# VH-VL binders against Cytochrome c oxidase assembly factor 8 (COA8): the designs that were tried, part 184

Target 1, 167 residues: Cytochrome c oxidase assembly factor 8 (COA8), of Homo sapiens (Human) (q96il0)
Amino acid sequence: APERGAERRDTAPSGVSRFCPPRKSCHDWIGPPDKYSNLRPVHFYIPENESPLEQKLRKLRQETQEWNQQFWANQNLTFSKEKEEFIHSRLKTKGLGLRTESGQKATLNAEEMADFYKEFLSKNFQKHMYYNRDWYKRNFAITFFMGKVALERIWNKLKQKQKKRSN
Key: E = the ipSAE of ESMFold2; O = the ipSAE of OpenDDE; V2 = 0.75 times the mean of E and O plus 0.25 times the DockQ between their complexes.

## First folded at step 17 (VH-VL)

Design ji12 (from jh9 with light chain K52D; framework fv_ebrasodebart; at its last look DockQ between E and O 0.58; V2 from the best seeds 0.63)
Fold by OpenDDE, look of step 17:
Structure ji12 (fold): chain C 167 residues (1-167), chain A 124 residues (1-124), chain B 108 residues (1-108)
Amino acid sequence: as target 1 above (167 residues)
Amino acid sequence: QIQLVQSGAEVKKPGASVKVSCKASGYTFTSYGIEWVRQAPGQGLEWMGWISASEGNTYYAQKLQGRVTMTTDTSTSTAYMELRSLRSDDTAVYYCARDQRYDFHKGYSPFDYWGQGTLVTVSS
Amino acid sequence: QAVLTQPPSVSVSPGQTASITCSGDKLGDKYAYWYQQKPGQSPVLVMYRDSDRPSGIPERFSASNSGNTATLTISGTQAMDEADYYCQAWDSDEDYVVFGGGTKLTVL
């Protein structure tokens, strides 16, 4: 009797992207889209001689990424649940089955779905406004630290050139 | 106050039919649906089906297809559930419940109000 | 047929937190609902759409959904909370509504 392989219960996604870049990479890597958020995760490179400022920038980028992943994963899940409930309720009200005669999932027409999308967006408008506000704040902070890191690198290069001229 | 008042207990023989009524009050009857659920003695809840009070559209549990008929009378704000070809395993408390339609603003709250239940006993 | 699985019984001491789980295939993609039924009474909706609370339900009742498991949580459990609890979800395959088997909560 062939041992039916234990289907690994996909445990709830701990937000850690299973994407592992090659160990010898000196660059940031972009993974495939996450199945829940549909966002592509970035695996940030950690230099051997990472400065405290570079580390702070990396952590801020990572935290912002995690925040984005979580927001969109939750938003997509909420959207999916509400959409399903809407469709089922509308089909039920129409006296239609949840499946077609061909066994496919029954769907609503484009007009009915347009109403759903409009109302969903209206309902979530404030949530999206807050998200956009926080997104800009986070990205502004990241950009600011990117500038600081760039200046630090320039300064370090200048010091090294001066030391080589003095010897 | 929102209330669902069901008909009294029934005793039936195998093969007979039973018709349970559920009178709604305290809300606009045609704005909601009615759900029917039964519970055998010492058992869990079993969904039977749903009816729209406005359109009269119905959706029945597959297990009861062909034996159950749900109807509404809008003039009296009363829902009816008829179960035919009764068996001993149909012995249960039968509940009606109000079902809210999907609302974009309020969300969906099914089974928010229940009737007191109707005991139907099927005995030889 | 979509089956919602609940533990048959849960026991808790007064003032402690009770947790009742409901597991089902693809339950994570659906809203879960919870009902309380006291002996000889009709069921009462206590939670809807995973975590929303109806008017008149005490704040000690909460619910969540993680993966394919919904959880009803009763904080500071009282003697009056002794009842049967049923989870419910929508099924797209066979029946429109599916109930769990129920959980008897005993307050010791």
Scores: ipSAE 0.722, ipTM 0.889, lowest interface PAE 0.7, mean pLDDT 90
Fold by ESMFold2, look of step 17:
Structure ji12 (fold): chain C 167 residues (1-167), chain A 124 residues (1-124), chain B 108 residues (1-108)
Amino acid sequence: as target 1 above (167 residues)
Amino acid sequence: QIQLVQSGAEVKKPGASVKVSCKASGYTFTSYGIEWVRQAPGQGLEWMGWISASEGNTYYAQKLQGRVTMTTDTSTSTAYMELRSLRSDDTAVYYCARDQRYDFHKGYSPFDYWGQGTLVTVSS
Amino acid sequence: QAVLTQPPSVSVSPGQTASITCSGDKLGDKYAYWYQQKPGQSPVLVMYRDSDRPSGIPERFSASNSGNTATLTISGTQAMDEADYYCQAWDSDEDYVVFGGGTKLTVL
């Protein structure tokens, strides 16, 4: 179901939106797209018997989500501001107003807008390259800790099996 | 190196017109716009309008529609602002400023260089 | 109607940090610009696009823009920083440009 949040009026927030996941869920839950980042947040389940290693994994995943949400919230705001300034500057050069006769915001033709999109992507290429590097680095770390948690659970199961066999 | 030099102070009677000049040097005049801003004594800055040096296109502040005309002469790299039907509350220092058009590397910077200002006094 | 509201004055001691605010509806959705004007002089651009500093402006000048408020910050304030400061943004509804009312910074 579509979420009808308030229009974005604040700076890009550091946290996820105020989505309310199902009560007493025993699973991670994926919420609606965040207003600022356009990413769907994961709402993590915290079990009562979470091990220290499981807690470290969950916190790493939470921190990675916050980092990712913040990056895209900032990028979306910057993109919007730069796009608006580009359009305003070009309309100004043409001697045109900021609104059409119908009262909607004036825009440029598709070719002019394509120039903006191409140059914006080119200008931000290095920033996106560093983002991709850090994204893969974080996902590798998460996968590594998932493996460690899986091994911990196997060893605990084997220890319980040895204890049961000896009795 | 970049300079905007404006014409001298003017004293006018109510109902008259004034034309302020702004001569640009140190850059390619036709590659930028000229903004006009005024400041009444002891008051803040008030935007008046804009002109494109190359295209000759203008956009005026709503408050001044019908009373202001902005022009350029590209052969002398000079912008002009004419204000008609002067009233006592038009007494102000009138500034021209260069408008740095949007550039993907430099961004957008309105009012990056300012003229020295021209005092226009509308007598009682 | 777009309106940018600034405090009329701000006073600081030399060496302290001065903070000048500029408030407007959805100002954080736009880029904000800052100008310094000393008595009898033309304004000078001191910050642009929210937080960028022009060449020749001391690094003690910084700025931010978030929510409904843009802020100009001067650290290690000096007597020569005493001036009027104006914020400026796009006026998406009426005119291309709107200025704040100005803030007189006094260094005591």
Scores: ipSAE 0.576, ipTM 0.825, lowest interface PAE 1.3, mean pLDDT 84
ESMFold2 (binder alone), look of step 17: mean pLDDT 89; pTM 0.925

Design ji13 (from jh9 with light chain E94H; framework fv_ebrasodebart; at its last look DockQ between E and O 0.02; V2 from the best seeds 0.00; counts 0 for: pae E 13.2 > 2, placed apart)
Fold by OpenDDE, look of step 17:
Structure ji13 (fold): chain C 167 residues (1-167), chain A 124 residues (1-124), chain B 108 residues (1-108)
Amino acid sequence: as target 1 above (167 residues)
Amino acid sequence: QIQLVQSGAEVKKPGASVKVSCKASGYTFTSYGIEWVRQAPGQGLEWMGWISASEGNTYYAQKLQGRVTMTTDTSTSTAYMELRSLRSDDTAVYYCARDQRYDFHKGYSPFDYWGQGTLVTVSS
Amino acid sequence: QAVLTQPPSVSVSPGQTASITCSGDKLGDKYAYWYQQKPGQSPVLVMYRDSKRPSGIPERFSASNSGNTATLTISGTQAMDEADYYCQAWDSDHDYVVFGGGTKLTVL
């Protein structure tokens, strides 16, 4: 009796990218696009001697990434659901079936779909404005902490050079 | 108040036809569609088909294709469902329901109002 | 044909939370709708587009859709909530509309 392979129930998208970088990596890794958000996740490197500022920067980057992943995953799902409902409603109103005579999935014309896209964007305009605002705020904070970390590293290098000259 | 009022109970013989009416009131009839659903005794809901009240376009469930005809009379705000070649397994309560058109702003709420149902009994 | 699967029955004590599930292929990619039907009455829409509540439906009714399972939740269940509940979704393959088999909710 052939062992029916247990179809792995795709568990609810826990936002954790299943991409695992090599354990000995000393740099950030970029994973493949997430199936829900279509965003490429970044796995941030954790140095052995991570400073408190470096840790804060890393956490802020991670939180911002997770925020982006969740936003776009939800937005893409909403878009997909509304698009499907629109197509079905329009086909039904036209008295058309879900499949063509050739057995292909019935589609709407480009003009009808353009109307959908226009109206979808209009409806979600405010949501996208808030997203963009928050995106800029988060990235500004990240950039600020990147600057602080850079200054800290310069200062530490200068201190080490002074100690070597004194010995 | 929005209401869908259906015709009374029917008793038919096998091979006969039945025509159920659904009179709509309290809203603009031509701005919506009408859905038809049936429920056999002690069974679940079965979708039968849909008609546009404005265009008269129809779509029928595959299982009922060729046996069902849906029509509307806009002058009386009444929808009709005719089922032909009746069988014993067509014994059911038949419901009409209002179907909202897709609206970009308001969303889509299908089957938001139902008729009281019409019992159709098919017996020899 | 797309099949929506519901448990045939769910029992709950008064004041407790009832959960009714509806499972189907790719249901997570579609909007789910829920209907309540009391004995001898017509169905009533209780939830639309996964989690939206129609006017006149009590706040104790909520719904969600995740993965391939939609869930209707009734918090603080009352005796008046005893009914058959049906999920509904769009079909992408054959018919435009598909209903679940229904779930009888009993309030004990």
Scores: ipSAE 0.775, ipTM 0.921, lowest interface PAE 0.7, mean pLDDT 91
Fold by ESMFold2, look of step 17:
Structure ji13 (fold): chain C 167 residues (1-167), chain A 124 residues (1-124), chain B 108 residues (1-108)
Amino acid sequence: as target 1 above (167 residues)
Amino acid sequence: QIQLVQSGAEVKKPGASVKVSCKASGYTFTSYGIEWVRQAPGQGLEWMGWISASEGNTYYAQKLQGRVTMTTDTSTSTAYMELRSLRSDDTAVYYCARDQRYDFHKGYSPFDYWGQGTLVTVSS
Amino acid sequence: QAVLTQPPSVSVSPGQTASITCSGDKLGDKYAYWYQQKPGQSPVLVMYRDSKRPSGIPERFSASNSGNTATLTISGTQAMDEADYYCQAWDSDHDYVVFGGGTKLTVL
């Protein structure tokens, strides 16, 4: 029985809900897009001789990615829920049911849906403003720690050259 | 309380089809997928396929490709599995199970809740 | 080709430790899951992501996964633990879900 018409027939199998990264990768690697956030996760390699500073950088990158993934997963769910609620509310105001006479899900035309998109943007403006602020703060911190790690590695090389000279 | 309740036992002749239902309750149906697994009498578990409740994406076991169709009805929070061209070796208990919601921190445990099973008997 | 092999049966005395293995090529590179099925009942998840225990599963259940072998361990085995046990892994190169053949645990 062919339910949900063309959308279901055109939909390929989902890969993101089944994705499992290899446990013993020796490099960072990028997975497929997450079903909910639509972002590709990075799975970070943990080297055997990781310094405390290198560990802090890796954890900060992991935490930033998880924060970003969670934000967009939640926003996409909110968008979908509020879109359906808007459609149902407008159909109720028109005195229409949730389904047409043919049994298909009732919807609104593009002009009517434009009101939803404007409302969603306005309602979520402050949330996205705080998201952008936090996104820049996190990326600045990551860049700062990348610099500190680079200096630590240079210092360790110089310290080794000084000891070799004494031999 | 998360629960999956399946339709009752069915007896079919070879060549017929069967459609098993799986009614979900106690969670947001469209945020999870549904897995289908069967078990012939006295035998192990055999994975049949998966469907995304929200988007209708499906992936079927290679052995069953062409004979199986999985669908959902989000208005009733119900998943369906239809198996066509039944043979006597399709006699089994058919289970639905919930595909655990993806969480970046925790990964997946796709079979965290199971239906009670539906016995389908194909008699020659 | 990624077949998960389990022994068909394991017998233990009450109070002893039961060990059920699940072998597959480089299985330790994947997450392993374990299910318990008692006669006439649906399977129940007992271990996930190699070694994690769901709420409501007794602490005597533990698991590990490394190399080619995942192992389910039940310490202080009780008569109520008598069941069939299945391992499961994700295999994105073939059919996405692979089950082991199952192990019947008998408590004598």
Scores: ipSAE 0.000, ipTM 0.468, lowest interface PAE 13.2, mean pLDDT 78
ESMFold2 (binder alone), look of step 17: mean pLDDT 90; pTM 0.935

Design ji15 (from jh9 with heavy chain Q100K; framework fv_ebrasodebart; at its last look DockQ between E and O 0.57; V2 from the best seeds 0.00; counts 0 for: pae E 2.3 > 2)
Fold by ESMFold2, look of step 17:
Structure ji15 (fold): chain C 167 residues (1-167), chain A 124 residues (1-124), chain B 108 residues (1-108)
Amino acid sequence: as target 1 above (167 residues)
Amino acid sequence: QIQLVQSGAEVKKPGASVKVSCKASGYTFTSYGIEWVRQAPGQGLEWMGWISASEGNTYYAQKLQGRVTMTTDTSTSTAYMELRSLRSDDTAVYYCARDKRYDFHKGYSPFDYWGQGTLVTVSS
Amino acid sequence: QAVLTQPPSVSVSPGQTASITCSGDKLGDKYAYWYQQKPGQSPVLVMYRDSKRPSGIPERFSASNSGNTATLTISGTQAMDEADYYCQAWDSDEDYVVFGGGTKLTVL
């Protein structure tokens, strides 16, 4: 499934989940992929003079990121658990062990695995459809507030220029 | 009403064998596997192995390899577990339990129904 | 060789919440299952696939599984909940099925 992740694609070096944002950064920045969701988190900067509108945008972006991270972390874990359950149940049914004679983890043939993948996608179709709907709704709201913030900043620049011409 | 009815208690000497039966009723026997679990007095549950009711495939716990044999008789809807070369530490209540094969929609159906248990006592 | 570790006993007062833990290496990567066994009786399935309840199990029973620990939670604990509780998971090594050592829940 496509990862609908971080808004910026300039990436920090891939590393362990313990990556920390720089202290006293004045900008948003993108961290390494989260080990559970496989999404790159955005670490939001909170400016000293954040307007109420800017605060609402930042909180909406934070909430959307948390929702997205949680959805994919849960989905990836569920996929992993169900895949392992399927493999183990089929090996057990065949009377086979969890390890081959060489000690490697036992596996199923490609046809059996393809059946699992097909059924998993079919079973989760509606869940992903609702996720896509909610993703679009959240991103449209974020884009709308980004536009409002941009206009607010333009108005503030115009007010500053108007004030200088009067003084 | 789904039931698993096991054979009665047994007393055995060390070195003997025991064969415990588990008769299933109230469901399609060949649609489910049979698990065997034992519980020594005052102790926890120990998995022994599994058998497919439809195909007779088995998988045994490593600790019991070479001493245990599980079979089924589909005409009587009965599973059997035979434990050979009995030792005093084989004294336990022996349970059969059913589990359904993996279903893509419901997933794995674990030990959902258990037999009443069969006490096997191994004493000199 | 997978091992599931449970506390040997847990005591709670009636009406309080009981929590029974089950710890194992990377247990949160597997589905966990829970069984209740009352004295002289066979075990009964009370939770499956981490957090799902079978039909007939009261809503008081819930469960979770994260990291190395699965937890069975009984809210509003009643005297009838006094029993031994076992966790179970798919073994990742050799035996397919592994049970925890069991926890005796006492309701005082």
Scores: ipSAE 0.426, ipTM 0.727, lowest interface PAE 2.3, mean pLDDT 84
Fold by OpenDDE, look of step 17:
Structure ji15 (fold): chain C 167 residues (1-167), chain A 124 residues (1-124), chain B 108 residues (1-108)
Amino acid sequence: as target 1 above (167 residues)
Amino acid sequence: QIQLVQSGAEVKKPGASVKVSCKASGYTFTSYGIEWVRQAPGQGLEWMGWISASEGNTYYAQKLQGRVTMTTDTSTSTAYMELRSLRSDDTAVYYCARDKRYDFHKGYSPFDYWGQGTLVTVSS
Amino acid sequence: QAVLTQPPSVSVSPGQTASITCSGDKLGDKYAYWYQQKPGQSPVLVMYRDSKRPSGIPERFSASNSGNTATLTISGTQAMDEADYYCQAWDSDEDYVVFGGGTKLTVL
């Protein structure tokens, strides 16, 4: 009797992208789109001699990425659930089945779906405003630390050149 | 106060039909649908079907297709469920429940109010 | 046919937290609803859309949905919470509505 392979129950997606960059990578890697958020995760490179400022920048970028992943994963899930409920409710009200005669999933027309999208966006408008505000704040902070890291690198290069001229 | 009041208990023979009524009060009847659910003694809840109080559209559980008919009378705010060709396994408490249509603002809350139930006994 | 699976019974001591699970295929992509039914009474909606509480339902009732499992949680369980609990979801295959098999909650 062939051992029916235990279908690995896909455990609840711990938001960790299963994408593993090559161990010898010296740069940031972009993974495939996450199945829940549809955002491409970035695997940040960790230099051997990472400065405290570089580490702070990396952590801030990582935290911002995780925040974005969680927001969009939740938003996409909510959207999917509400959309499904809307479709089912409308089909039910029309006395239509959930499947066509061909066995395909029944759908609503483009006009009915446009109403759903409009109302969904209206309902979530404030949530999206807060998201955009926080997104700009986070990106401003990241950009600021990028500038600091750039200045630090310039300063370190200048010190090394001076030391080589004095020897 | 929102209330759903059902008809009294019924005893029927196999092969007979039963018609259960559900009178709604305390809300605009035509703004909602009515769901029907049954529960056999000591068993779980079984969905039977749904009717729109405004349009009269119906959707029945596949298992009961051809044997069940749901109707509404808007003048009396009353829903009716008729089950035909009764069998012993149709012995159950039958419930009506209010079903709210999808609302973009308030969301959807199905089965928010229930009738008291109607016992239908099918015995030879 | 979509099947919602519940444990047949759960027991809890007064003041403790009760958890009732409901598992189903693709339940994570759908809203879950919960009903309480006391002996000889009609069902009462206790939770809707995974985690929303109707008016009049105590705050000790909460619910969540993770993966393909919905969970009803009753914190500080009281003797009055002894009842049968049913999960419900929309079905996309055959029937619009599917109920779980029910869980008897006993407060010991």
Scores: ipSAE 0.728, ipTM 0.896, lowest interface PAE 0.7, mean pLDDT 90
ESMFold2 (binder alone), look of step 17: mean pLDDT 90; pTM 0.933

Design ji2 (from jh9 with heavy chain R101L; framework fv_ebrasodebart; at its last look DockQ between E and O 0.47; V2 from the best seeds 0.61)
Fold by OpenDDE, look of step 17:
Structure ji2 (fold): chain C 167 residues (1-167), chain A 124 residues (1-124), chain B 108 residues (1-108)
Amino acid sequence: as target 1 above (167 residues)
Amino acid sequence: QIQLVQSGAEVKKPGASVKVSCKASGYTFTSYGIEWVRQAPGQGLEWMGWISASEGNTYYAQKLQGRVTMTTDTSTSTAYMELRSLRSDDTAVYYCARDQLYDFHKGYSPFDYWGQGTLVTVSS
Amino acid sequence: QAVLTQPPSVSVSPGQTASITCSGDKLGDKYAYWYQQKPGQSPVLVMYRDSKRPSGIPERFSASNSGNTATLTISGTQAMDEADYYCQAWDSDEDYVVFGGGTKLTVL
């Protein structure tokens, strides 16, 4: 009796990309696009001697990434649900089937879909404005901490050079 | 006030037909659709089909295809559901419900108002 | 045929939170709707598009949809909330409305 392979129910993975970078990597890695957000996750490198400022920068980058992933995953899901509902309702009203004679999903014409996109964007305009505002705030903070980390690294290199000249 | 008022209870023999009416009031009839749902005694809800009140377009459940006909009369704001070739398993309470057309501003809210139901009993 | 699966019954004490689940293939990718039906009465829409309340529905009713499971939550459950609850979704493959089997909520 052939063992019916247990179809692994793809439990909706918690948003952690299954992409594991090589253990010996000293660099940040970019994963494939996430299936929900369509954003490419970054796996941040953790140095052995991470400074408190470097750690703070890394955490801020991680939090910002997670925030972006969640926002776009939810937005894409909402868009998909509304789009499907629109298409179904419009096809229903027209007395058209959801499938063509060839068995393909019936689609609306480009003009009708353009109206949907316009109205969807209009409805979500404020949400996107808030997102953009918060995106800039987060990226400004990240850039500021990147500058601090860069200065810290320069200072540490200068101290090491002075110590080598004194010996 | 929005109301859907259905016709009274019916007793039919196997092989007969039944026509249930649903009179709508309190809203613009042609701006919405009508859904039909039935419920056998002690059972769950079963979708039967849908009709557009403006265009008269219909969608029927595959199980009832060929036996069910839905119609509307816009002059009286009344929807009709006819079920033919009745069987004992067609014994149920039949409901009409208002179905919203997709609206970009209001969204979509199907089955937001229901009729009181019509009991149809099919007995030999 | 898309099937929406509900527990046949849920029991809760007055003032406690009731949770009714509805599971179906790809239900998370669709809008879920919920209906309340009291004995001898017509169904009433209590939740639409996963988490929206119709006018006149108490705030103690909430709903969510995640993965392949929609959930209706009734906080501070009252005796008047005793009813059958049905989830509903669209089957995009067969072009029909699907109801769950219903859940009898008993307030003990």
Scores: ipSAE 0.739, ipTM 0.900, lowest interface PAE 0.8, mean pLDDT 90
Fold by ESMFold2, look of step 17:
Structure ji2 (fold): chain C 167 residues (1-167), chain A 124 residues (1-124), chain B 108 residues (1-108)
Amino acid sequence: as target 1 above (167 residues)
Amino acid sequence: QIQLVQSGAEVKKPGASVKVSCKASGYTFTSYGIEWVRQAPGQGLEWMGWISASEGNTYYAQKLQGRVTMTTDTSTSTAYMELRSLRSDDTAVYYCARDQLYDFHKGYSPFDYWGQGTLVTVSS
Amino acid sequence: QAVLTQPPSVSVSPGQTASITCSGDKLGDKYAYWYQQKPGQSPVLVMYRDSKRPSGIPERFSASNSGNTATLTISGTQAMDEADYYCQAWDSDEDYVVFGGGTKLTVL
């Protein structure tokens, strides 16, 4: 299950079936988990006086979210498809049907499924390692730009104070 | 190289049976399954069933249950499909195909190699 | 048994891109496979596991599978690509295998 990637906020709307931010929101909003990735999307606020540096930060966050959402949606689907293919292939080899006599979907016992889980993790280990590396790299870059934006805002407040005194 | 060579065309009367052979070469016969598919003239592909070359386990399409028997002979690397109680709507080209069993590295690739087909004509 | 629906025919000019669709309920939750059959010949596997290409199949062949629809795409279509094309997937019901009804690709 994915626990990384999404930047959380301290509030979220109560509705789960469809998320719609308030029309006049001045904040980023966190929506319900996406059906495919199981990650909560952030809906980013765009202020009217957004600086070029603030825009770069927001776009980097948006691109990172899109990348993260796509990765987990794809991995979840691939896992599900390969699991079903493994089960169906093993049932077929045994000469068994896809459904039990009760009509329930046939499956394999825990020992047989453990073979699949072990091999799936081994096969995908390097992909997940690269994902983790890229995830940390992206989040470090986001943190770096957050620092630059914070310094820009401090500098702008100092200019504002100097301008006010010189009047 | 990988080949599946089937027995020749047959003409049968309704009520008779037919047994089509499929001789495999160029690979380890017992490491794969054999699928059987038929195609009526001008029609699409219809799955008939599957047999394990190593263990002889079978699974037949429900439409054909009770009329079809699939077997293998590992000493000759040959699969057989017998269809009994033939009807005119059993007139078709019958194909065998190799079934690559699930491999964690290669995945699954059903029907990766096909025989040349065997025309079975059922006429009264 | 599940149903895979294909258009009966698709026509393209040489050099253009052909797209053959295969529709089924939640087909994107399964792996899809594609076969080419020329008149008087056996089917040949041309795409497997949604988008993988067997050795010997030209790079012009590609495929995708999402939602309810799998698509076989042939770019730079040539006269030799004229054939019947069948999709195939795992059956969710009693039988293991379901084929689409087939699509005749005509290159004019």
Scores: ipSAE 0.558, ipTM 0.816, lowest interface PAE 1.6, mean pLDDT 85
ESMFold2 (binder alone), look of step 17: mean pLDDT 90; pTM 0.937

